VHH binders against F-box/kelch-repeat protein SKIP4 (SKIP4). Designs and how they scored, part 6

Target 1, 358 residues: F-box/kelch-repeat protein SKIP4 (SKIP4), of Arabidopsis thaliana (Mouse-ear cress) (q9m2c9)
Amino acid sequence: MACIVEDPQRAGQSNETQIALISGVPDDISKSCLARVPREYHMAMKCVSRRWRDFVCSDEMCDYRNEFNLAESWIYALCRDISGGVFLHMLNPFSSRRSWKRINDYPYIPMREGMGFAVLGKRLFVLGGCGWLEDATDEIYCYDAAMNTWFDVVPPLSTKRCYFACETLDGKIIAIGGLGLNPNAKRTWDIYDPLTRTCKSCSDVNIVPEMEDSFVMDGRIYIRGGVGGSSTAVYSASSGIWERMDDDMASGWRGPAVVVAGDLYVLDQTFGAKLTMWCKDTRMWIHIGKLSQLVMKQPCRLVSIGNSIFVIGKDCSTVVIDVENVRKNKMNGVMVCSSIPKTWDDDIDVISCKSVAI

## First folded at step 18 (VHH; from m03 with Y100R R101L)

Design u05
Fold by ESMFold2, last read:
Order: sequence, then structure tokens, then C-alpha cells
Structure u05 (fold): chain B 358 residues (1-358), chain A 119 residues (1-119)
Amino acid sequence: as target 1 above (358 residues)
Amino acid sequence: QVQLVETGGGLVQPGGSLRLSCAASGFTFSDSGMGWARQVPGKGLEWVSRIYDSGSTFYQDSVKGRFTISRDNAKSTVYLQMNSLKPEDTAVYYCAKFPRLSSWYFDLWGQGTQVTVSS
């Protein structure tokens, strides 16, 4: 089977290898120099020549930037407007004037709910979902953040599903449980391996039937399901084995979660909004602080960049928490945070948020 | 007759060296990116190294500094020099091709060659 994430006809247009990237400079040196240009200027670089455009959009560019430890993470929010239309907003957190920008170049994703959202390298994936006139689907769409374009992905998921957990681990996208016409979908998971262009379906009776939230930590996928997180499970992607989650860890997972530098943080909104951290060594949840400065409309999504947690709510209204700053201060009650204004668009719900490093 | 044929696998002691070769035929080699992936026993497939049509080389962190990928476009051949081998390097090694400018998937694979590091 063929799995085409990128347009192969676009790759074939890169036959200007006879012309130097930079006059008088060997191409390997030129590529090293171009890879050091900050991401905010990459769009302008695409306008210089076809060879520059091909390089800027290539995985080779990403490899050079990773080698130099220069990759820059931007935040992408999968959003739905009041009409049910699905689209992306993007935030460059390093810009001097941080504001959300709508990405208008997207394939039409039918009015669907319960889609998966995952990142692998410079690529964002939207998987599955269901609509009013359609049962769950197996379709996969890919947004290439370097090309700034959408592609259809083949093969599709092995199992049509919606309202499922979706995470990336070890270069693969794993779609877990959910709903579909097949009542057994909730006991299955699909492993999409882009490297081999395959999608494999697996099943296990231990899969949590209702998916509410998930995160990846230490090579494992943690899943919370049921009303208010009443059931939990842990998947080891390397072995394919499901395990029970630590009871103490599960008891404190009462809201959206994010992992920062190997540490698990949860925004617990049960009685107000407070940030807690799981201390693995003591098996205790540690109170970090309250988020009372800005009242966020639920649901909130969390994404991290460096030591900062971005709390993203309705209309992409965003609060930024520097975990190192708030951990070192005696924060009895209120964390010191900054904010990013909501979008100029109205009535936008944030379905999921991920970061993409280029 | 599009094919990739790996050679050079075998049994070595920890700290030893091996050189893998991959002969390619049936496609425009010089326009293609090439790489090596490995299937570790009990684990999934993982990439090891890749070399772009430009000659630029990149490595997984676990092998960086120990492995060297190279290509000879005139002979349509890719090499993987593996030095300071460790027991965790034991795997079936596959030569693979990726589309120009895109290494996110491999569209052609060899049959693989076994590398065993005794431990």
C-alpha cells in the first residue's frame, strides 16, 4: 500500500541542482547557513528561487535545524466555529507581538466531531471523526507546516472511529478506542506507521471504552475515560501491552494534562483552577498555584514550550505559565502569568492544541 | 527490476565493527534519498541513518559518532560503517529509499541483513 503525505509532483520540480543555492558558495555550506535563519523568515526564503523553496520545505532543512539545535516550536490550535467549520489557528510564541493567526489554506473537513489530532515532525494530522449524515470515518488529513498546505493521507485508519484518544509515540500515530458503526471499535487501537505506509489494528479487552483525555510520558500513553475520569489505563507502545495506571496518579488527574521536561502537570478545575504536578518519587500531587487572575472558559487545552505552559481556552484566549518562575516563588494562591488576547473571530471552540517544531 | 540488496551483516563482539553495503538498481539513484532502518528484536522498526541526494547525512542519537553513512552515486551503492558496536545494536538492518526532499517515509526496502552483537 502507498502512504502519500506529501505531493510527489512538487518534489519532482526540484531539478535545479545545477545552479548554486548561493553564488560562489558550495551547497553544503549554503544549506548550513540557510538552516540558521529564524523560522519567521522562512516564508520569504521560499520566494528567492525554486531551489530555496525546495530546501526550506524539505525534511533536509528540518534535519539541519535539529542538528544545530535551532528548531522553533509554534503552536497550532484545531478550532471549530459556530457553523461547525473546522480550521487551524497558529501562534508564534517567539514573536514580539504574540497573536493568533488563522490558517486559511486547509482542506474542507466536513462538519465532524470527535476527530483525533496528532503531530509527527513538521506535520499535523487530523484523523477520523463523525458527522450528522455520516457515521465515523477512517480518513486522515495532514497539514505540512513547512509547506503550509494540506494533503490527504493514505492508507486511512484501519478502523473508522470518533471520540478516541490519539497520540504520537516512537514515530507512529496511535488511535485508541472511540466509537463507530463497529461496536468493537472501542476495544481496538490503530497504529499508523508513516515510515512503512501501513496501518495495523489491534484489540484488547482492557481498553477504556470512553475517551476523555490522554498524554504521553516516558514511552507510555496514559488514558482517562468515563465520567470525570472514573477509569484509566496505560499503554506501552513498545510492547503493545495495557496496564493499570497508578491509583495515586489517577486520583489527581482531574483536568487537562501536559508534560513539561518529563514532569506531569494537570490543570484541576474541580474547585477553581489550580495547577498541580505529579511527583513520581513520592507518588504525590504537588500544588503549584491557582489561576485566578484570568477566568478561563472551559474547556481548556494545554501545550508546553520550554518551561512555559500555554493554557488555551475559548476563542484562543491564552494564559502563559512559566513553571520555573512559579515553582521558585512562594505562590500561596495566585500564579504570576502573562496572557495572549483572544482571536478577533467570534465563538471559536478549541478542540485540541499541539506544537510543531521546525 | 527495482531492488535493494544488503550485504555485510554478521556476528561481532561488542566494540567491534561492521560495514554494510546496499546495491541499488532499477531507479534513478542520484535523485533519491537513501537510509538505513533496523528491526530490533521485540521492538518496532526504527530509522538509523539517512543520506540525502545532496550527500547530507543524519543519524539517530543512539548511533551518532559510531555509525557513518555514505553513498557512491556512480556505483548506486549506500554504505553503513558501524563502529564501537553494542549489544543493543543487534537487529535486522534494512537499506531503504525515501522520496527526494522527504525522509518521513521509505518507499522501497531491501530484504535486510542480520547484525548480531554477542552479549
Scores: ipSAE 0.482, ipTM 0.824, lowest interface PAE 2.9, mean pLDDT 82
Fold by OpenDDE, fold request of step 23:
Structure u05 (fold): chain B 358 residues (1-358), chain A 119 residues (1-119)
Amino acid sequence: as target 1 above (358 residues)
Amino acid sequence: QVQLVETGGGLVQPGGSLRLSCAASGFTFSDSGMGWARQVPGKGLEWVSRIYDSGSTFYQDSVKGRFTISRDNAKSTVYLQMNSLKPEDTAVYYCAKFPRLSSWYFDLWGQGTQVTVSS
């Protein structure tokens, strides 16, 4: 019995003379104007009227902002506290008072580990995972960043997964490998299509079962896993197959990875914290600079916005690296970075971080 | 019966034009956002264009400047004017409706119409 939750709000739309968004202004113009308001004010905008709220929270708003090239990326971190609770933290990197803020309690998945984290549009997805007493799950939870609300009405993964790679490619969420009760699931990947709300599973022997890290570059998904991260594979959407990753490239993948403007950066944590870049032309890893150990609390995750890399560590301690600046200064030394202080909460581990553009 | 029926597909040469039509029935068309998606052989579905109930239109980057979506509420029909067609536009094109509160997914699909761009 599919409980068609009839949205009760449908009944009362009497012919209420649709109050103009802005008095005396056509709605199309009003929408255009509202879409130009910086993201930091969207919360306040939602308080103006119901129509404003609805528009600001709408996909239409996002489409306008994208069309106007006004989308602003904020960072969201999926975090776990000492109790095992899972939370989202948000950072507006453009704010003068850059601080992490905890977003609404994640009520759905206490003490879950090995979750996937993905972003499509204004929505964040938390996928799969396992608990201490719970095996791998196929659950998908969605957070709408514009609405600031969680949704649990998302079709599940085709395969229950934990500790899997999760990436977005061509508007799809790709869940790759992982652990679960089904041993064959380790060499499978799921393609979740939000457009159709369907998930399909595929299998390939080249998929690494236990995933440590992944990234997307040039329309390909790169995965690393196995004992000590010794196994790598590359998925090409064009061929639909997984191939072995280049050995030279794989050899330098010794930490969290992020793609900035088409270039791959890795925070090599083998001996301190070194930012390295993969040079496609020379097929070599180039040392970019070092981060001070004092500013980084492992484990760290990377996210990029524009030409900046955000290194997010324990307690959401954040270091911001301007890649262009660092590349120009050929600093054989410690990179000059800006820092964002840790959250008020202690003992927060960052599971994953992504940026959401609205 | 709630349905979408696409028409207007066919074979065209590169640089040619087609106009797709989608006739909607069984729901209040004027209150619904509509869109077009396409499936290239061997690839997944991708959205092409959306038109909100408000009339706001949006396009995938690959078709911007070439395709135009429009709607006629009186006829309960959505259109996709496709100009300057490329071989890469070869796909099955689907008309779809998206829910009131979200354009993230489509909740109703047509059967699709084949568009083939070939010399």
Scores: ipSAE 0.859, ipTM 0.951, lowest interface PAE 0.6, mean pLDDT 89
Fold by ESMFold2, look of step 19:
Parts: sequence; C-alpha cells; structure tokens
Structure u05 (fold): chain B 358 residues (1-358), chain A 119 residues (1-119)
Amino acid sequence: as target 1 above (358 residues)
Amino acid sequence: QVQLVETGGGLVQPGGSLRLSCAASGFTFSDSGMGWARQVPGKGLEWVSRIYDSGSTFYQDSVKGRFTISRDNAKSTVYLQMNSLKPEDTAVYYCAKFPRLSSWYFDLWGQGTQVTVSS
C-alpha cells in the first residue's frame, strides 16, 4: 500500500521549532513535564508560546499522556438549537464547578438530521445526515478537541446515509445501515480507517438493519433496529461477521445503553427512567434504580467515565450515577446520584454525546 | 521525487531479529514524524511504532519491549529494530510519514517490505 493523503487544515503548522520550550531545559524533559499538567490548564499553556501551543495541540502530547496513564476524559455533546444550528457543549467532569459550556459552532454543517457521531482519540467525527428536502450525504467533518477547530475529512463515506449506527472499533469508524435513496445503505456498512484515510464499503445480504441504537462491548458492535427494537445484531470486527444477539440480552435492551468496565447498563424509559444492568452470570437483567423524570427530558443519551454514568437529556440537563457500589455488590448495590444543571441555552436537543480523552 | 524506500525484510526464524531501514527523499525529513505500520494477514493494517521529529518514540502494546524505532536525520533514514520475533509478526511492513503534529494518519507511504517469521 502506497498513498499520499494530506489534511489541508492541519498542514503547514509544523515549521516553528527554533526556540527551546523551556530555556535551559532539553525539550524531551520539558515535554515530559508539560504532559503531566492537568487538562484544565491546557488552554492557558497554549498562550505561553507558539511552541507550547503546538505541543499542547499535538498528538505527541496525547501519546505522552497515554504513556503516563494521565489521559483525562471530558464529555462532548453534539447539540441542536431551535434554529437548527449545530454546536458542541463540553463538560469537564473533574472540575470543582461542573457545568456545560458551549464551545464551538460549525456554521458550514448543513442543517441536517440523522448524523453519525464518533470519537477517535482527541477527535470527534460528524458523518452523513439528511435535510428536510435533501437526500443523505456522505460528508465527514472532524472536530479536534485540542485545537478547538473543525475541518473537512477526506475521503467521504463510501455510502450516503442518515439515521445509521456509528461506532468506533479497533481504531476505525464504522457506519452501519441507515436511510437514503440508495437501498444498499440498509444492508451495508462503511469502515473508515483514519490511519490510511480510506473508506471501505461492505455488504451482507443477510442483515436488514433499520437503526435505532448501538453500543460497543467486548470488541463487538451491538445494534438494535426497527420501531420497537425488534431487530438486533452483533458485528465482530475481527472476523467481519454478523451474528444473532443473545435473545435474553436483547429482551432487556429497551433504551439507551452504556458500558461501564465491561458491564452493560441500559436506561429503560418506558415508565420513567429505570437503570438496569445485564448480569452475565445469571443471564438476567438486574434492576439498579429509578431516576426522576422531572430532571430528565427526552431525548437523552448516556456516556460513562470511570464508574460514573452521565445521563444527558434535553437542554443538557444531566444526572450523574455512580455505580461503584453496584459493581462491588452485584445483587444489592446502591447507586449514588447527583445532578448537573441544564444549560442556559433552553430548547436544545442533544443529538449524541461522547467522551474525549486527552 | 517524494518517496520512502524500505529495506531489510526477509525470512527469519522465531526468536530471531531483523532490522528494517527506510530511506526518505524529497521532503524535509527532520521536520517530519515517521512511523511503521504492518499489514497482518487476516487482521488488516495496524500501526506498529512512531517517532516524532523531537525523537520521542511510541509503540503498540504487542511489540513494546521487542521493537525499537530510531531515526538518523543526517541520513534521512528511519529504522525499526525487531527482536524476539514471533510468527504473529509476519506481515508486510510499511514505512510512513505523518505531519509533524498529527500522527493519527500517515500522509506518505512506502511500498512495503515482507517480513516472514517461520521455521
């Protein structure tokens, strides 16, 4: 394989290397020290010098922090306001003042729906989507959380799609099924490989997914489709094979899902908000607890950091559920909840939420 | 002519060693990040190691402790020393360049060199 692929938005910033990062200190020592600074201070570090800004925004910084086991996960919510504008909110869960901040707009994202949202490293990807009178698109946009900037991604998806499952698995972004004028979207999935900047289209006549929800667990992508979630399937990236989902497991998947330390949790919103957990040992769904719907407005999304589940509803109203005791005491655990106030931007919908570690 | 040319591949017994070399031309080598990726039969393409223009090195977990990446800016050459080779290391190894600050993709690739680890 030989290819030359260039990201025009990030090219051309690499040439200023003449001044020491810290006067009198070798740069390798300086980088080791800077990588240990907590993420909340990275914005201030970018103001020190051009070289500091370049390092803080670089993948080298992320590599050092991962090597030191210092990566910090912040939550990003892709939101839509009443005018149809799309933007990001961000939450630093480690801050003493945990509040949502509106951090970036992308004015060139057409006012589209059914977009995919995926994370790889410090980067957020928005894929596909369709408009009121417009067909699905294959466009991909990327937000770099360290640089706080958007850019176009090439190549686009191989298949135009909206309302599809979108997940990251094994360092690749996988877009599954969905809608559009192309009927093959329902029986296809695209594998976007960031490393080579290629997109491969795959198909299987035996899958007929109509996407409602998805999650990743144990190296597999689980999908649920249909109006009542009647279709389920499991994708294994290692084999490229689709399998039937365990019927007992599928029966309790009645709402948004999240995986915490290898354990599957589902928020069943049929009659309020009830958190359940899949217990592999007994092959049953275990009731964990209920949440007040007065705090949580539809639609809501789930994301986890450590032993905490963040339930994010309308206007970014958020409940944080600590399941540490549940994980230590599988049958009789008590969950601990706290709340984060809704944003000042009333009447926003949360399209999707993901965590980004830097 | 912008290019990367790998050498040093071949057949080696398990437990053996190989040293891959990659000669770069047509760009400012000292300002670029360099790396190695491999095409593993049945698994597809994966990154192996990368070295930033600063000299900082990073490795995927499966090769950590066995492989060492290095660079010689005067010769515009990057190396991969592979020790304690296993049959699972059998792959086509590609030398690649990444933009100075962005290692999440490679923007220039060599043609690859075959490494085979078998009895």
Scores: ipSAE 0.674, ipTM 0.889, lowest interface PAE 1.5, mean pLDDT 83

Design u05
Fold by OpenDDE, look of step 18:
Structure u05 (fold): chain B 358 residues (1-358), chain A 119 residues (1-119)
Amino acid sequence: as target 1 above (358 residues)
Amino acid sequence: QVQLVETGGGLVQPGGSLRLSCAASGFTFSDSGMGWARQVPGKGLEWVSRIYDSGSTFYQDSVKGRFTISRDNAKSTVYLQMNSLKPEDTAVYYCAKFPRLSSWYFDLWGQGTQVTVSS
């Protein structure tokens, strides 16, 4: 029974005389004013009234903030603790007191590995995964960052997947490859369209089963998988096919990847932590700098906001790299970075990290 | 019966204008957000414009300044005025309904109307 997550917001339309959002102010003006309030105060705003809560939690609020160029990107990390529990951590990078905060535990995802993590708008999606006692799953969980709540029922994936690549392209979630008992799933990819709430499955011989990493650049999805990351492929939405990745580019893809302002950066973790950049013009990898091993505990994930790369490691230890500054200030190969301390939780592994703009 | 019916599509030259209309029936129109989406040949569906029950309007960047969405609650109709049309605007345009506070999905779709921009 597909529990249609009834938008909890539908229940309360009693004919109550539409109490103005702000007394004496037209609603359109009120909305405009409310939309200008910094994201850090949105929780408090939700406590003012039901109407405020509804608006703050609405997509309309996000649309206003986007229109006004007021959207603030916060970082969300899907993490696993020693118990195998999965939970979300959140970081406001704009806060004067930069610290990771644990979001309420999601009771429904115990001990799953190989989950996909995607962002669409203000929503985070946790997809698929497997456990020691369970095969790959097709379940999708949705977290609304404005509502600060999980939704139980999103239409499932067309194919059960574990250890698959998950990216967002053109407003769709793309789930690629993965492991499972179904051998046919290994060379398939799913397109989940939130607008239509449909999931389509396609197959391509260039898709490898076990995915290690993926990124989106210039409207294309790049994937790396196979034994030791030996297999790469590129998807173009225009062609609808997967092609082999350029060998030169593939050769330098040796760790987590992130795209910043159209440029590809990779953290090579083979020997220390080396940040490299792919130069499109020369078709070469350029060494940008090294991160101190003292500040980063592997394994690390990358996320970008603006011109900054956030390197997030074990226990959510975070290093912030300003790409522009690093390019300008090559001090003896060591990158000048700012650090954010680890969470209070010990032995937390970061599965994936994404930014959500609200 | 709950339905959306689009009209106004057709062939137009680059730089020309079209006005699409969508007549809604079978639900409380005034309480619903409405929108337009389009499907370009070979591409997926993309939303073009949205109008909330409050009257707030939003547009994709690609159509900003050229398209205008409006609604007439008395007629249960949503409109899309399309000006300065480009070949890239060639698509099937769909009228759609979305929930009041959630515009990330459409819960009702029309059959679509073809818009072709060609010299």
Scores: ipSAE 0.808, ipTM 0.932, lowest interface PAE 0.7, mean pLDDT 88
Fold by ESMFold2, look of step 18:
Structure u05 (fold): chain B 358 residues (1-358), chain A 119 residues (1-119)
Amino acid sequence: as target 1 above (358 residues)
Amino acid sequence: QVQLVETGGGLVQPGGSLRLSCAASGFTFSDSGMGWARQVPGKGLEWVSRIYDSGSTFYQDSVKGRFTISRDNAKSTVYLQMNSLKPEDTAVYYCAKFPRLSSWYFDLWGQGTQVTVSS
């Protein structure tokens, strides 16, 4: 499925800039007021006027909301249906009736495997991947969560790749390793800088073969790969250097990971899905609790919002875990769970999940 | 010719002040968003401040309260007043333009001006 090549930001331009947002109110005051409206009502605000639609969809709106510390995080799941179609589900975790909603826009993402999924601000990026008879691609597609539209991103990645690690760090998207026609892809990483609209390629022999998982913690990207996830490495953005991961930390990374308030949590699915936490001071993994397989279909993805971990499984079946007590006490954690129903969509695989704050 | 030209860089002691100017030509300045970015030695390029065509101003956290962006539409000029300068503010500073509604990238860049903060 072909993506529409457009710049949705430019489509909001108007020669009617002198029309007031709110009659009788200076525009700066109007923008301050509109920015305080909860995110769940932003769709309705787009219907008021062209100027309201432009502001709600603008980066200026996001800047105001960040300035007021009003950003609200929603969860987006990149999913695949039984036919191989790729699409998004979204979840407003603050709604009284928390339920996953399918994004009904015509998805323009080609049928691909091994894609990267990353977030910058209000924008979700789908990068690279390969098809059944297609080699890896360098294409980047973006979903703008304020406009609710897809568009192509230029320039593409410097290196065509699939089955690679993909993370956002310091305002840039980092695509690491993977497979492709370029024999160097597995030991390279691309740095996509949206601010300059450039992509550059770097190489290092310490990059592990075939990527399986990654996370970001304390300004560093942690990756694991190799046969059965046997190899690990750490990228430090401040130095540009790849290093070996701490052996004790690596030993407990046996499943999806998430960082909550600077603490690393891992869902170890070796036997009966167990949530564990890395304790930096003792350099030991601490058992937090066990998830019942009856309520959580594996494999799972983890996303955090505040002190809550969202465990998202097949068909977007979701368990929400509050880890505040564990963080405050370190050793006295109580696992508090709630659940969010699976979607009505049949046999949906969740490829990746990210949160987007607006 | 469409261009942005920065001036006002230099050497200053910690705690000092500098005022950067950026003269714009070849486009409708009053309809454009403007901003500043910096290339810090040993680090990547980062945005510093932006000012929308509406006059709304925003800053990265590390400079908030110390730096002030402003614009003079009559002179087609954007300014960055930099107070309470720290050694970590040492960088090449670039003036840049962004599309009216989209500040996540800059579509026109100046050549940059060096700011050095040292004792």
Scores: ipSAE 0.608, ipTM 0.866, lowest interface PAE 1.9, mean pLDDT 83
Fold by ESMFold2, fold request of step 23:
Structure u05 (fold): chain B 358 residues (1-358), chain A 119 residues (1-119)
Amino acid sequence: as target 1 above (358 residues)
Amino acid sequence: QVQLVETGGGLVQPGGSLRLSCAASGFTFSDSGMGWARQVPGKGLEWVSRIYDSGSTFYQDSVKGRFTISRDNAKSTVYLQMNSLKPEDTAVYYCAKFPRLSSWYFDLWGQGTQVTVSS
């Protein structure tokens, strides 16, 4: 065992000089207090001083909030209007009046399709995509939800791709399959590691080409694609390889999927709208209940927060399903749900939805 | 020249301790965040701990309570005290720098120092 002689000056370390965050309060106490302020007030906090703005926008703020288990998840929807323009809507699900709010469309990424949408910490990433007259791209744009601003990300993806699955696993963004001009691109995946600012490409014959849906569960990425969603595959992070999905599990994946507290839910809309859950113990899909279609327009995307599933349809019309509550409160087999009004603008399609915790 | 130089790695028994040091040069150390990452054999690079310019410290869950990061701005040096070491802590440990407000990436890396915990 090596012994290191301790530097005596290190033992008496005092506060460094700087302008105090709160007059008369040590900065470590001030940061603890500021980190406890609900997220809805963070924009106002940025106006107090330069030091407050820097802290509220910093990863240090996020670290404090995570340390105290105070992170709040808001929902972000990647949307397209009738002109083909791409933009974000945001929803604070904890607000007394829940409504979707449009976020500034910068950078401008119109007329692109098949983009990836992923989240790391407080940051949203829009990756790749293509258009009718435009080849697939490797570009990555990042939206910082704390700063409310966009920036370009370097390096780009290793492989230009569109219509691919995009998920976050172990602090990395994984872009899987899709279409591109490279003959091998459809059976590849890129691993973007923001910590090292690197992107590497891997390949496996089990990756399906066109992506329809994906989810992450138990350290694995599940993907569905191919002709009419007929192909499935599973990426295991522990082994780094792709394998076949359980046939019984795959058979019930007939619509958008979401994971709530470790349990897989699917909204099957082939014969009405019904929510099902995969039961690991019996290897069977359990019917949870039907969803009224009166105010919901297709296509739908799913996002979970806590024990709630947000079903987000056209124009961001939204139904909220509390999975614990709906097992107890059904009216003739129809789930009792709450709703969130559509946006004021019509003809908006929801491409993808994610939650961002700050 | 801008650089980070790690020292203090070596072989240690399970339950033992090591202290890593990282000497920084060529940039304003007191304005920068510092951290440690490790490359575990057969796995990718992972974040271990970080310390902001403010002195605030944070740790990956697997090392919390066992590892302590600290900094000495006068000596432009960051330290990682590793106690209660386990075989799964065996890795090449890298000292790294991050921008003051953005710890989600490291923009300067050291050469790495090997830590081996024998089973």
Scores: ipSAE 0.699, ipTM 0.900, lowest interface PAE 1.3, mean pLDDT 83

Design u05
Fold by OpenDDE, last read:
Structure u05 (fold): chain B 358 residues (1-358), chain A 119 residues (1-119)
Amino acid sequence: as target 1 above (358 residues)
Amino acid sequence: QVQLVETGGGLVQPGGSLRLSCAASGFTFSDSGMGWARQVPGKGLEWVSRIYDSGSTFYQDSVKGRFTISRDNAKSTVYLQMNSLKPEDTAVYYCAKFPRLSSWYFDLWGQGTQVTVSS
């Protein structure tokens, strides 16, 4: 029984003569105009009128911006502070004043560990997790980046999960493996479909236990787990099966991974910070460059926007790598990167990072 | 009773055309966004087209330029004109309603109509 929480705000739509979005301009034209306003001004736009607010917060706005190829990707980091509190930080990489901002506190469960973090459209999802004395949960929370608000009315996972892999594929959220009271959870994955608001559970013995890392490339999900990341598997959506990952590819997966323009990059953090790339043609890992230890605090997470890799470490210390530039300059040395200074004095652990395009 | 009823599906040759209709009842149609989704055998549901209460229309890239969504509020009906059909368009097509401010999920679905594109 899907509790249709009737949004109580529907009652007061009195016949108020729908004030035009923009005076003297048809609404369709107005919407097209508003959709072209840069994302940095959307907060201010919401203050103009109720109608502006509603439109800016709507999926219609996103659809317009996508149609116009105006969507701007901002980076969101799920973080933990010294108190164990979970919160979101946001970075606008296009701003002249590139700085991390705390945007909202995680409203529901403090001190959660092993959470999944996913993005669909303008929405971020925090999935599952466990507490120090609490077992795994199936709870899903949604943050709307346009509305700047959290929602708790999201269907749960089919399986309670902690320290699991979480990826987005074909408009669905895929939760893979993890820990929980159910021993079988380690060999299962959930597929959450936002269109239907349903979650389907599947099982495969080839799923590796104890997930450490994952990425999506060429329509497949790659997972790494086990002791020291010794186990890998690949899921193909077309076949619906999990297979063993190529040994050569697996051997170089020694840190956080990100896909840029179809190519796989890994930040090897075993001895410093080395960026490597998987060459599909030669089936070899290529050394791209090294990051200075002075600018990066491990552990790091990776996010890509366009041709740039954002390396986000402790305290949200951020290094930006232009992949095209680095590939051209084949520097056997320290990569020339831009850095974003730390904004906060407090110790912050970065749990996961994703980009949201609006 | 709140319901959506699809019609207009069938067998068509590649390059042919079909027009799907979806009759809505039991809710205020004019205030609701509507859409079409499809399910290819063995694959998940994918959205095809959306039409907001404002009349704004959006399409999946795979159908852009070929499909046209429209609505008649007086008849409480949404349409999908499908031109230049391809074998890849073979699917069960579902009419759906989405909330006014949220098009990422559908809160009401039809039973679906089969579209088969084959020589």
Scores: ipSAE 0.852, ipTM 0.950, lowest interface PAE 0.6, mean pLDDT 88
Fold by OpenDDE, last read:
Structure u05 (fold): chain B 358 residues (1-358), chain A 119 residues (1-119)
Amino acid sequence: as target 1 above (358 residues)
Amino acid sequence: QVQLVETGGGLVQPGGSLRLSCAASGFTFSDSGMGWARQVPGKGLEWVSRIYDSGSTFYQDSVKGRFTISRDNAKSTVYLQMNSLKPEDTAVYYCAKFPRLSSWYFDLWGQGTQVTVSS
């Protein structure tokens, strides 16, 4: 029974002469103008009129901004507080006053663990997870960053999962492995297609059930799991097959990973915080530098915007690394980084970080 | 009955052109965003082009400059003009409707029309 969620907004659009977005300006031009407004002002724009709100919140707005190459990436962190509550934090990295802001509480399931976090377009997805009293779930929640609202009308995963790898590839969300009641689920992966709002499940024996980390590079999904992260696999979308990762590459994957401009970076957190880069040409891991533990609280997550790596640790302590500068300035192994100060005293654990471009 | 019916698919040589049409019925066409998606053999479904109710048009990067989406509200029809076709454009093309304010999913699909680009 497809619950036709009646879009409550079908209220009687009476033939009221749709008030122009901007008085005296054709709507197409108005939209082009509005699309050029920096993201920091979008909230204010939504207060101008209903039509402005609708447009600013629309995918059309995003499409315009993408077409104009005006999309701005902000960082979103899925966080957990000391109470076990899950919530989103947001950082505008382009602001002169860089500060993390709490956006919203997780609307439905406080204290969930092992959730997947994915981004497609302007939307963030929280997938699966488990609780102390709850087995793995198949629930998917969607947050629209433009609307600043949560949606619960998303089809579930095909398989209930917690502590699984979650990546986006070719406009789809891929949920890989994880824990669940179904032992067979451990060697499965789900493909959620937002376009069709469907989820398909596939199985592969090369999938490691206990996932620690994942990343996407060159159209492939890399996963690391097992005891101590000893198991790695690579998925190729072209073949649909999972293969073992090369040992030379796998050997240096000892922490959170991020891809910047096609290059793989890993933050080794075993003894301090060491940033390393995988060199595709030489097939060697190159030491880039060390981060001061004074400015970062482990455990850290990584997200990239442009040529910058954001290292986000406990309490959303954030260090920004310019990869280009670091590569040029090999000064004594210490990376010159900018830090974003903590704005609150709350004990916050960062579960996952993603960037959303709007 | 709410439906989308695609026409215009077929076999074409590389560099050739096709025009797909999609006739819509059973809903207020003028108020609906429309789009085309395609499924390449062995690959997943991908969006190709979108046209909003406002007339704004957007394209996947792979088809930019080659494909043109348009609509005729009087005829309740959306079109996809495909020029400079390539073998990689071989797919089943689906006409679809997306809901208001959201173009990231389609809530109505046609049956699809086969486009084959082959020498």
Scores: ipSAE 0.858, ipTM 0.951, lowest interface PAE 0.6, mean pLDDT 89

